# Designs tried in a protein design chat: VHH binders against MCM-like protein MJ0961. Part 5

Target 1, 362 residues: MCM-like protein MJ0961, of Methanocaldococcus jannaschii (q58371r317to678)
Amino acid sequence: RNEELIETLNELGRKKNIIDILSNYLISQIKGYELVKKAIFLQQIKGAFKFLPDGTPLRRDSHILLITDPGIGKSTMLRRIARLFPQNAYASVTTATGGGLTAIVTREATEIGDGWVVKPGVFVRANEGTACIDELTVDKNVMKYILEAMESQTIHVNKGGINVKLPARCAVLAACNPKRGRFDRNLTVIEQIDIPAPLLSRFDLIFPLMDKPNRKSDEEIAEHILNTHIETATKDYKILGAIDIDGITVDEKLLKYYIIYARSCAYIEENQDLYLGEFDETKLIMPYLTDKAKKMIKKYYLEMRKLGEGDNPIPITARQLEAIIRIAEMHAKARLSDKVEDVDAEVAISIIDDCLKQVAYD
Key: E = the ipSAE of ESMFold2; O = the ipSAE of OpenDDE; V2 = 0.75 times the mean of E and O plus 0.25 times the DockQ between their complexes.

## First folded at step 2 (VHH)

Design l52 (framework vhh_lunsekimig_d3; at its last look DockQ between E and O 0.01; V2 from the best seeds 0.00; counts 0 for: pae E 24.2 > 2, unsure alone 63.3 < 65, placed apart)
Fold by ESMFold2, look of step 3:
Structure l52 (fold): chain B 362 residues (1-362), chain A 126 residues (1-126)
Amino acid sequence: as target 1 above (362 residues)
Amino acid sequence: EVQLVESGGGVVQPGGSLRLSCAASGFTFSSYALYWYRQAAGIERELIASITSGGSTNYVDSVKGRFTISRDNSENTMYLQMNSLRAEDTGLYYCAADSGSPEEYLWELLSEYDYWGQGTLVTVSS
């Protein structure tokens, strides 16, 4: 393949802070929220390929919900991710129908007569990618379509004599505003989430993003907005400029290559022959979880379950343990490692812990 | 107020015929697509026939050639003519209406998005 490109990607992966740099570059128009940006970047890397003994694939995607005040830039984030890869897709619930999210069955004239045809919706178009769903809470009826797609990872079409199942194995990056449109500082975060518990439980990570006044932060945000308008007026505007990392020029094209290289585990030398011959994804070598990382994750999980004992239900569940493991896998892949180490576990725990503390008790 | 009312169910011998009716009110009937569903005991509700606002019909294989769906927009009524009835046709038959948009997806288990009738029972017994 291109030996120069692969050498460049490997050099980038050896940089200690590469994940922080690339996650900020991916979502550079939004200031702050480093942990959220890291989670979104890792979502694009995807977890390890895992299979049951009978060859059935296990879930490798994590689902992220952003609950934001207006003006944070949630729609900009979602659209940026949707445009990153052709298998990513965007929809806003305010303009979508249930069919637009799942599948549309429409009557079409054909050469041999009228017939029904299936047009795929966002979840089907995002198969093997990421479905970016904006304004999740605007339409209560649409939430049921979303829940069913996330539960089954398939879309069942039974209309107009058509009875088919379409694959919808995708990650979900969803966004909404709080119940009253803006966070109220007098209420807890959980009180302000207008999402039924069954749907809310499908998200591995829930991030509240509040528009908190900060003079230095406001100045930086204002300067960014002004610079965008100046660039538009001069016609020398670039949406995402290149950055330099120790002599390597990183643009959107190189960023995309890096994500694919990490996602596919092609950086692991044992996998390179599989991609040249008869490919069998069940034989791919994945980063393995070290004993030290396992102990760290287990210790955190047990401590959090113990803290939740008493009259209140435990906020962390077995699914969150699985989510921590997937995020640690994503982080190891993102730094081009063949091992999931304690540093990867630490980041995964930090992300989950931050989500739980902000949502459960502030 | 939207209402869909099924009628015409009953007991019939195998090989016999029944005609079901679905009377509609409270919406612009002529602009809606219409559907017949059936539910046998212990089985999930299934679509069996549909008719568009323009009159085009579709059927599942198990009823093709035996059942005929039709609509009378002047009477706000949809019909299902059921011929050559079999024991496996026994069940509750529901009518449903959809906004008539060809771009709207109908998923059987999402019944709260559709207008539904209360059902009429068909029993095929010797």
Scores: ipSAE 0.000, ipTM 0.096, lowest interface PAE 24.2, mean pLDDT 77
Fold by ESMFold2-Fast, scan of step 2:
Structure l52 (fold): chain B 362 residues (1-362), chain A 126 residues (1-126)
Amino acid sequence: as target 1 above (362 residues)
Amino acid sequence: EVQLVESGGGVVQPGGSLRLSCAASGFTFSSYALYWYRQAAGIERELIASITSGGSTNYVDSVKGRFTISRDNSENTMYLQMNSLRAEDTGLYYCAADSGSPEEYLWELLSEYDYWGQGTLVTVSS
């Protein structure tokens, strides 16, 4: 029953390298990209729910952008995450409309006559989950709806006599190709991103995934993508098989239970679906920064601010500090801790540092 | 107005014990993380012990197992119980406070410690 499941989840959380093992298992269809897989796994865990001193709510979700060469498997990664939970959603900007992403108002027959009805779009359906947005840069007119949803965390509908605000508090996992369809190694990464600064600044993590000219690595990656494509053609995006972690058999169902348990201590009911989409702060894991973690994060932030002085295309601001704290909280939760320790800060700093050096400083 | 007032310093023999107190006023004590710093002759001020608003403690290796930091929210006082004192523990001990509440920690990380005491002298000699 639930007690046995919870005991298993707690035991699993005590295993060494559990986050690395589970993140690789979550996206096992793609070989390599361990840091990207870890970031996406942590994104599913979400940060702590908290407010600024003036009562302004802090965003607990980290937004991730994958900018990839063709053939890396970005669509496979996004569809895998979109199918992980009912609350997650997938959209391709190639086919999506502004209303399809936000909300559509239509006229439908009701018991009392004809009435206007709101049909929730991707961001509203992904509330408390993850919105997976593919081909982000293919239509700039659609980007404005994505930016508005990310900024406000609400979708406002004022049409057909309806005036309502719909919650859209979701993580965004977006993917696109570089401006010219593939990376040019003679140009900076930032020059090849066809995204306006206001939208780009909303992403905590930006991962450039380049196809490198190593024949052995290219053959290995191509074989994985080809095998995944064949499996994907059956419309079965789930993980095939189970893994053993020190005597504990982990299948897709146990992985999903672990993520939900780590995310919120949400009630898991036998013979029923997991309770997602309902915001209940009393069930959240709210990890606190330890003094060691606090000092480590502050030291790194001040070093990056000093390094960022001058002609840098991405200024180092409080947003990077927020991003480090969110990811450190996610890591602590992912190991089932109510405290953010120095190990969590180290992981968060390493992820942010890698992204900043690849995009802004390298 | 905000104050942190240290007391309990003095002269003690090696192997002896002292209890330092830091009395706070002018802020919501229970919401703050609290720290003990030490400044020895010829050395810059160093963090030796900390306690969060939730009661979690941290110590520098040289005092771990010998010193115990604690807080009494009803008395608005933080303590440092120092046992098995060594000559190397000689110095001026300062208390400091910084907001440890989750809703305030982001802004506090951008600042130096909010509040410092005046210091209390500890001398360990034969």
Scores: ipSAE 0.007, ipTM 0.167, lowest interface PAE 9.9, mean pLDDT 77
Fold by OpenDDE, look of step 3:
Structure l52 (fold): chain B 362 residues (1-362), chain A 126 residues (1-126)
Amino acid sequence: as target 1 above (362 residues)
Amino acid sequence: EVQLVESGGGVVQPGGSLRLSCAASGFTFSSYALYWYRQAAGIERELIASITSGGSTNYVDSVKGRFTISRDNSENTMYLQMNSLRAEDTGLYYCAADSGSPEEYLWELLSEYDYWGQGTLVTVSS
């Protein structure tokens, strides 16, 4: 059964536009926003495992911020992702205490007496997964922990005599509203965000999702919503609509398998035997960055740096370079490649470039 | 504070009927999809019925034709009319609310709803 599944997954990975198709399928309940869906799909695949000489893992997770007008369905997207894997988690800042996002130290009665207990927040719970954060508003008191979690992928708790470092190796998919509840077209996106600059800079991708009336788009959205309502009324919810990809029937289960298969790089032959025993991520072979891809990424980065020598609301730094690399790796994995090639770099650059343009110019 | 409170559970003979209620507070009830789950002894909690914010309903096969899920947005209450009850219907019944749309994965995933009730016990016994 496993062999057949693997064969199917491999075949699927060879299909043209597979990433676009699967990303759309992943969040099929919302019409449009193909780029956002693609980014989220790639986020679920995660980047390559890399380790510093001292054994410290490099961040392979891409963080995504959605700035959305009301009615776009941000919560639907976040919930969809939060429920995709057990390692994923959902939290709303409006309902969560600051500690709920990171960690809370509480005194509880234990079998051996009253003691301090650390309760993991969403970042810790989402270790090795994705933390979906809705209504992102940052309290100053928890800002440092969020920053730590996003950058170092750990949370250090020092309270009540407890000094512990908790793993928070998660991707962040966050959503927030503009300051005034709706985008003002006369203001830049950055001016409309109530997110501190240090936090904002830690997101690899920022997507402003504006509700713009458009007849064609609106018609498509309306049609999609109506069809969904019809289907839900007439079809059994037990049957997730499957899609056919060139003769392969893809349902949610197969989609999840594909993501895991890509994420783990199990499609690389050398990795197959590693899953038979104790899983050691340090031994996994990851797609390697080709010289051509490297050159392309380098060139783009340098060009962007040159353009940003002025008062750019979003400074182009080495973080952006790392973000491009991560996305390129994710893309390579998503197509089940053992190499990060120029096509991967191109897609990564395209995504980042689009984000930057939207944030900087709109 | 968000609360979901189930009521209406009890002991009933096979073939009997019960009506469960789930009273909601602390959130915009009308905007949420609502769900009934049940958990029998030694068995995992299972989804048995759902109703969307728009009023579309869905049931698992085991309760189709016997159970009816409904909602009253004016009262912020969801109901489960259970008819022709069987011994296998015995269990703790939970209501849940979620801002998302019902999907297939919700049948398998129990832990990620926005809100849960504490449950009401239904015992079908001769």
Scores: ipSAE 0.000, ipTM 0.241, lowest interface PAE 14.2, mean pLDDT 83
ESMFold2 (binder alone), look of step 3: mean pLDDT 76; pTM 0.748

Design l57 (framework vhh_lunsekimig_d3)
Fold by ESMFold2-Fast, scan of step 2:
Structure l57 (fold): chain B 362 residues (1-362), chain A 123 residues (1-123)
Amino acid sequence: as target 1 above (362 residues)
Amino acid sequence: EVQLVESGGGVVQPGGSLRLSCAASGRTFSDYALYWYRQAAGIERELIASIYSGGSTNYVDSVKGRFTISRDNSENTMYLQMNSLRAEDTGLYYCAAKSGYYLSTWESEYDYWGQGTLVTVSS
């Protein structure tokens, strides 16, 4: 049965435009925003699982920031991703505490009497998943904990006789509004981002989502949902909300299996809700850069560095190069390839380039 | 040289129909979001319709149900089918293109603009 499932997943990975189709299906309740949906989908796939010679894991997660006008549907996107896997978590900074995001040490009854107990916060619980952080800018005091978690990929607890480092290797999908609640078209985008530079620089992708007063996003969303239900009603009735891809019925469960399979076979054995059975972790999808992809990424990076030598509000550094590599790896994994080819580099460059152009206004 | 060229404009009676075309050259636009803007004399330019690389469409309320935006990536061309035309639909119609799949309502974010084609709805 597992073999049949794996065969089906491999067949899906060979379908034309599979990443665009699946990313749109992942967040089908929002019409449009195809690039944002693709970026979020790729974020769930994660980059290559690799380590430094000393055994230290390299960051494989891309962090995404959505800075939106009200009503765009950012909270809908965050809640959708938070519900995708048990490892994913949702938190609003409006209600979150520093300890609630990281870890709390409390005194509780234990097997040997009263003792100190570590209660993992959102970032620790989201380890190997995605932490969805809503209303990022509402409390500046909380930002310190978010920055430290993103930088170290660990939460250090040294209290009550407990001295441990908890893994927090998670992607961050964060959302907020501009400083004035809505974008002012007379000001640069960067001036309206109420986030300190150290924290802002941790986000590989920054999407400013702007809306004009003469457009009805809510009506568009409603129409999209209604049309989806109309289409579903005229299809094979066996699975509601499913889509058909060249004779393969893709429902919520198969989408989740595909993401886990694309991410890494080693992670499937740990999740019983999405268990694929016997899975060989030596078969991990570890994409490597082809020469053509390497050349394309290098050319783009050097061109952006040259442009960034001028008056650019976001300095282009090795971090952008690493971000492009991670996203290209995610795309290669998403199409079930162990090679990062020119198509993967093109998609990664397109996503990064769009984000940089959106933010780099005078 | 990358350019967008609009065609199909003209004079039409109220209640009539017209189809605008936007032909792209110098680059393929299959990965671009494509937009139609209009500008009437003495009125600021407004976004009326959008079509994303994945095929999703958006319309401003005043044209919803009357206008249909479509694209043919094999012909590198975008269309705007305008039905039940009204006097207020009179104006210069511009096509615009933005790289990637991202939604933007800011005019300054578009990579390419056409020259405009005039639509006049009058008796």
Scores: ipSAE 0.000, ipTM 0.131, lowest interface PAE 18.2, mean pLDDT 76

Design l62 (framework vhh_lunsekimig_d3)
Fold by ESMFold2-Fast, scan of step 2:
Order: C-alpha cells, then structure tokens, then sequence
Structure l62 (fold): chain B 362 residues (1-362), chain A 121 residues (1-121)
C-alpha cells in the first residue's frame, strides 16, 4: 500500500506557501517572474472536473500566452513544462506545419500491404496534458490550426479513406515576441500583440514580459546572452536536485506525484493512464466556491466591467469571470482543498488583475 | 541513451590535487556548452566552472586560479583539474551539457549522477 506517500503529499499540501515554493521549484532555471511561474504551475493542476446537466464537459484548462522581449527565457519555460509529463508536448511554429500540430495522413507499408496511416500531431499527443507552442506569431497561416484545436478540443481527420475524431483536450502554453521583435515602451501593449482577436480571446492569461529600456549596444546584448546562459544553467540544478520543505525532501519525482494528486483524485481512480502506480485510494478533489469567495470574485468582476466600458480593445465578458473561477479552483486544488476560500479568490484576482492592467487598461 | 558519467572523485588531503572527468555519449558533444556544478552537504548546488563550445572558460572567484576546466571533443570528455584543494571544496561534483536552441537562450539538457570529493585532515 502507498499510504505513506499519500500521507506525505497531504502533509506537504498543508505547508505554508506550498504553491509559491513548488511553482518556483518547477521553473527554477528562470530568475524572478514568480507570478508567471505560479500561473504555469496552476495550469498544470487544471480546473475542476465538471459537466453541464446535458453532459457537455466544462473547460478545465487555462490557456497562457507569454509575449516577451528576447532573452527573457520563454523557450526555457516552455521546454521545462513539455518535459514534465509524457503527455506534454513541445512545438515551435518556425518548424511546425498544420499537419504536425494536428495530424498527418501518409502512405506506409502495413501488415496487409500499403495503406494510409494517421500520425498524431502535437495537440493530439498533448491530450489531457499541455501543448507548449513556441514562436506563436512567426507564421500566421499556422495560427488557424491552433485556434481550431483550442476551440473544438478535437482533431477531425477525413482523408485517405480514414474518418476519425482524435481528442485534443489540452492546456496551451504559448510564447511569442511583440510585432517588431521587442516591446516599444511608447506604445500600448495591445498594439504590439500580433494575434487575431478570436485566438487572443482564448487565452485566460496574457503576460507581457519586458526587458530593461536601455539595452542598446552589441556589448550589452552579448553580455545579456552570455549571462542568461550561465544563470539558466545555474538555476536548472533545482529541477534535478532536491529541496527541503520543513523536513520533507522534495525531488522531481515527488513534485510530479504532487501535481497528479492535486490535479484530480478522479484521474487516479477513473483514468488509469495518469495513475503513477503508487496510490491505492485517494480522496476526490472537487472544489466548490464558498460564499466569501463568490462575493469577492463577483465584486472584482463588476469593478472590471465598469473599467471596461467604452472603446476598449479587450471587452470584459463572462469569459473573464469563468477564467477567475477556474484559476481560483486550480489554486484550491493545488493546496489539496475541496473548498475555494478567500485566499484562492485573492490569488486568482491578483493574477487576472495584473494581466488586465498590463494588456487592456495600461 | 544520452548519458553523462563523472569519475575521478575521492579522498584527498588539504593542498592536494584531483582531476575529474565527464564522459558523454548520445549527442554531438562539440556543439554543447559544458558546466561543472558543486553541492556541499546542507548547501544548495552552485555553478563553479563553464566552458563554451568555442572554448571560452569562466570560474567562480572561490576556485579561480586553482581549478581549470577543459574539453576534448575527439574523446567526448570534459575535465576539471582541481589544485590546492581546501576543506571547503568537499562535496558532490556534477557535470551538465546545454543545447543551443536557436535564439537568445540555451536549454540545460543533461546532467551526470555526480562524483564525491572529500578533502580531509
């Protein structure tokens, strides 16, 4: 029996600042960006597993966009998450094709002769995980495939006598540079995002990450690149090395167990593909909003609706309310709670507020 | 089947010398920047020396002038020559390789298992 492991995970979940500690450990190779790391960690936890009365599944995944100046480490963050679980996947739009992201149908020799074979693309391989999409804006023709995958959560193949629907229910962690390769501090952030509104609206969180304004010389650029390489290498030791949390040694394996356990006990019980073989019985984590959390989220949402009145580039709609609720539920799950309390609402509001003020209201 | 294997650790007296080796397989060694890290008991891991694919070297101040990093691309091996060893140099020594990923950032791809160095007496 794996009772000792479950006891250890439950004890870990009760530790002060556990989410901050684990999110920094998850992406320790990048200095700072604690809020971004927390958001990415929560994205790995996924939202509540729930359905509408008609059987329609509610979206549990939050999509995150990183729009950064060069040298910030966006690619390092994406590759770290892609390597976290076998069901996670990485692709760069610089080398990707529509078929490489969705599915490819090719002629291959089979046991019964030549036939058409479906080769799953990135979104299908990332089903129930995270698809890490780098250089999102480098090829606008590829963006339509990304939008379709995010919208439908399925990839439909109807070619070469094959007619199948492949599941692609995944979180998207995407990264890109601003329109002209670097942020111009004299322009609004939204003016520098080269993404069509339908695709941009699919992202719950948009993080503009800017470098210092006076890095202009070749020498300064070279020093930054060299220092980034050295600093990134130095920090990556924490991914492979263990940390101590009040007498509990946390290594890569225990971090992965914690994420799966927090994600949903239902996955361990009902979906054996995500069962790590170490658990016998787990408690189902299905967070619900407390009255205090509901009141706090509602108050913030109504305040944002007032700020969003008039000619704003991003309208405040029910989608933002749903995003806040999803992130609050993720935070409650991350601390192993079945209740969304005021602390969870506070964190969700702070993350959404920072994004909206930087993108929509700056 | 990518692998980094450290060797050359052991027990040595203060003022002594050791040479660590890191043998690599399963990737194009000459294309990678390479690093030596050290971890003492109860202390976080620190970067002590680096060597780029082009041969440029860097060291932390505490080992500068005492340690020398080098690489042999024909043998797929990186070395750390440690001279004038002190009690504070005791710890586990790890090697790491970083892949250039196109753009500003490198990715740390591979780590060794570590080799123990003990400076006693």
Amino acid sequence: as target 1 above (362 residues)
Amino acid sequence: EVQLVESGGGVVQPGGSLRLSCAASGFTFSDYDLYWYRQAAGIERELIASITSGGSTNYVDSVKGRFTISRDNSENTMYLQMNSLRAEDTGLYYCAAIEWTYGDDYTLDYWGQGTLVTVSS
Scores: ipSAE 0.000, ipTM 0.096, lowest interface PAE 23.6, mean pLDDT 76

Design p01 (framework vhh_podentamig1)
Fold by ESMFold2-Fast, scan of step 2:
Structure p01 (fold): chain B 362 residues (1-362), chain A 117 residues (1-117)
Amino acid sequence: as target 1 above (362 residues)
Amino acid sequence: EVQLVESGGGLVQPGRSLTLSCAASGFTFSDYAYGWYRQAPGKQRELVAAISGGSTLYADSVKGRFTISRDNAKNSIYLQMNSLRPEDTALYYCAADWYDSEGYDYWGQGTQVTVSS
């Protein structure tokens, strides 16, 4: 129990624009990209823990894809999130294997003889956290393992007399470059995404991050590339310093506690009975949709469906409706509310709409 | 190996419609992504439409006029071309690749579409 800390977190949740402020602070190493930072922040908070009528857990995680021109800082964003919590994990497809992403079964010597041991891969280690997958498109042979992990949310091991299911219920934050390494501004975004439709459809949010077509000097371009290398290869990914929010000093530790609190224990205002250690979301009251939020989400979904069949590169299905609901729940939790209100629905719709217009609709 | 056979090309008047068909064999049809490309004399081959599962993509020049579809039971891909224009005159190719959205390894022989009075 830390009553003073809980009081501080509840006070922070009441501050104006708290989600915008904290999301910018989370990835302060990169200038701009406020919408992307907000989406990544909300992804860390997770949606409500729900079950279908048959007892099957409903996916509460939103998967995010960043497709960027070189030098934007995608690897910096991914490494920052991977280092946020112990349960988060980072992998580059450049060096990853199917087993390294899922699980490896190896034979090791013991005092009683050789035995088979299971070594958890990235998705298993990222269970209940975030798996940060860099250079997603560099090796298409590993994409199948990524898709299967995202679909099943479990890794099944059947080797060496071992038959176990390992949980892999994690958010995926993936990044890649477009086909041919950078965006061609004369082509549609979807034409430049080197990802098969089944895998692409798993991402709730797809953010194309393009450098503006500025006529920069060769020196400025070289400086940018070198700074990006320093940023990703040698730069410390820790948040530098603290910020002041209306008299409350927020450092990285307080930011992490706020995310934990919002994720697992934010539904009851001024609740002093909850602890900030290990948590069980199944014990908590889930945020509920208000009539106003429900009507807003339903109206937008029906409008998306009316864009029709045929020429849409991403089909509009129940997946989009589920994505909007997840993001709206994340936003409500992020402001420490047990109600999904019109402001939460508006933010969720705005994020989804911006992504769809950049990727799916011209 | 993988074989793609196109049909349905021909001479049509401006403003009319034409449907191209592509019959695929030698693999599990549902596991592949498909595209229609065209090439006019003196121009580079361009993507006209693509389909992977239920997701579709169209070139700006044909959007709203052409529709790509698939029939997994018949192992066939279709391109419905409406409101044809003289600039749609080209050799049209069906293309396929395993699950991969970056280009195509398998190509048909092409079918000529000529839009002229």
Scores: ipSAE 0.000, ipTM 0.096, lowest interface PAE 23.3, mean pLDDT 76

Design p09 (framework vhh_podentamig1)
Fold by ESMFold2-Fast, scan of step 2:
Structure p09 (fold): chain B 362 residues (1-362), chain A 117 residues (1-117)
Amino acid sequence: as target 1 above (362 residues)
Amino acid sequence: EVQLVESGGGLVQPGRSLTLSCAASGFTFSSYAYGWYRQAPGKQRELVAAITGGSTLYADSVKGRFTISRDNAKNSIYLQMNSLRPEDTALYYCTAEWSYLDDYDYWGQGTQVTVSS
């Protein structure tokens, strides 16, 4: 019965360090990178579901960019997230086309004759989920489609007598290597990112993941890459083993239910089924920003605007303010709170601040 | 008590300039951030420009055309609007917000700007 499940989920949300525990469990295949795992976990929780007065949905998703040295496991992280929910999707820019990412309109035979058919691309298939985009920098021509999808949250098709707008309201988890294949520690991080400023600015969080000298041998890196590709080729993945949290057994299924439940941050009525893919979030109570949290976020934003005056590679705009709010909402939801409190703002600020120091204010 | 009074609105032809002024009273002027918002009929109120003690912020639609400034000695905020377009037509509001001293955002009554020939 779902009442027992809901009670278990609520109990989990009260556990100390639950967000850290679950985020490490979600991506247990990779050692370390606790902050990155936490950010990716929060990305799956999504921000508050809200609309403009005309009914237009506001962006609730945070976009994450991983720029990594070889062998860190970026592809493993992306494939893990892509397999998490049916709504999630994976694509590598090495094989993707603009139409493969957005939508293709083609003529094909139907039982009543030839017709025009829309074939959804990665962004449309990832609607309400996460689009995992690997090898982001390998083809500059593809970047235009990615930027447009991120900006509009909609793919507009106007071909072959078809005029339709397809929703593409998804989080983007993208990964790439530095310009020269690995980081040069004598250069700034931003000098090594081969992404135009308009696209780069759409990522709320940019994580440079550098391989520390002598931490891994070339053989270990190669073996890790091979194992990741073998898993992908077989359409298989390693099932996460269960963990115990103060007497509660958490397996992958319960983790998925926790994420879906946290997305709503609402009590599900006693007789409602908790069902992946059919949950109507528009009817649920979403956390609201408290005055204390609002003041804390505004103060940090204004201080960053002041620091950003002069030369810096990433402009501080209203987008950073919105990014902090989204992450604070995700944190509140992840702890099953109906309020975004000062603790949530503090965590969001710390994550954004750490990323900005590594990338923009190094 | 806090008061914000806008002035300088009116009817103006496309491509011309207009300066909005906002006189603030009843509080420590230097302790607040100030902004200009606008609302066109049937649309959501949007931030046009904001100014703190050391920073300015502009909406992409007005960047390069509008300039926000403050005069702490005169307790006034200004919005210099250059190269006006018909889509700039809206009711413009002055705001005092993002203060670390209190929990209130203050709004003026608004001043109408109409860009038409």
Scores: ipSAE 0.000, ipTM 0.108, lowest interface PAE 21.9, mean pLDDT 75

Design p13 (framework vhh_podentamig1)
Fold by ESMFold2-Fast, scan of step 2:
Structure p13 (fold): chain B 362 residues (1-362), chain A 118 residues (1-118)
Amino acid sequence: as target 1 above (362 residues)
Amino acid sequence: EVQLVESGGGLVQPGRSLTLSCAASGFTFDDYAYGWYRQAPGKQRELVAAISGGSTLYADSVKGRFTISRDNAKNSIYLQMNSLRPEDTALYYCAKEWGYSDLYFDYWGQGTQVTVSS
């Protein structure tokens, strides 16, 4: 275990506004959409480890859908996350096949002889990471594979004499445009989403991103990006793209270490550039709901269900309750806490409330 | 498939102007930053101009002489070069930013030669 690095990560986790600072650093080019950037950051942190009595791990991932006007930078956000870790993957639905998303089975020579060979697709390769699914379009043949991966967290291969289950325990960060390419302000958001209800219901968070540029903020962000590129070209010996948090220099590598540490408290694959040490179950950050957080979440859920009666329902179900709990646990983990406090519940409720109101009434 | 195709280079006399064009295809054009790089024989490739949305940045050697612009409707980037000098002689490359925090331009074309001589 690298104890000096771990102490630095623990110190970083104690800093004020650490989640807001790191989520903005993760996706620095978009100044607006702070809740979206926070949600994507928390998605990378993943939820608490939970296991069934037989030792089977439960779903800890939250799935995010970005439905955007052109020019918002959705593809840039997806590519940024896809490149964050080797376990992350990128695919465009318009060019993807079912086998490319899940697994391809073909007959070819093997190390043992000739026979059927399984080639892992995007969801299998993204196991324990994030699958970034761009250009999510209605294609019934492709959509069924996405739905299966998101629901079961396994890909079952039963073809060519092969019968095996491949793990696909990944978060999905998906993006699409509205039905007609751009949002129509005269229609509700839900009327403009061309995704079947069963698939749409698997996303914990749906963010409609409409083109409302803040020119001053966009210029500040663009200038920062451009200055970083120019500084790189001049071969300045200064650490480029790093930020300072109360005397701690945070660069890309330290950001990655922080995320991995929050996910598993030191476990990573041995052959990666990032190594904190062996997996230790006693060091896992396993957040649990405090009574205060539980009360806040329950109150919000019951109020929203009550509001859903009559002619203008806000659809809230047990799935949204589970989503709030997962996001609250992610937030607690992101600040390296084993307790889900009122602040964590407050953030989770804020994110879910924003999504529900935008989708139902926008 | 991502493509960037440069054009507009040529032989010009000192003090003249030239406009380079870069045609982009295979992706959502307006989501990315773009740059113009140049490389003279025996020198390292250098960024001369970059554009992201409406914001532009220039190398000191070209500031006030070169102007970068974009046309989102045509998926094109332009470099207007005024008051050309022999020192501007180089292969000029158009580049697309891979992603916001990856700090790299990729999908470089074959370049377009600009020669400034009398």
Scores: ipSAE 0.000, ipTM 0.185, lowest interface PAE 17.7, mean pLDDT 75

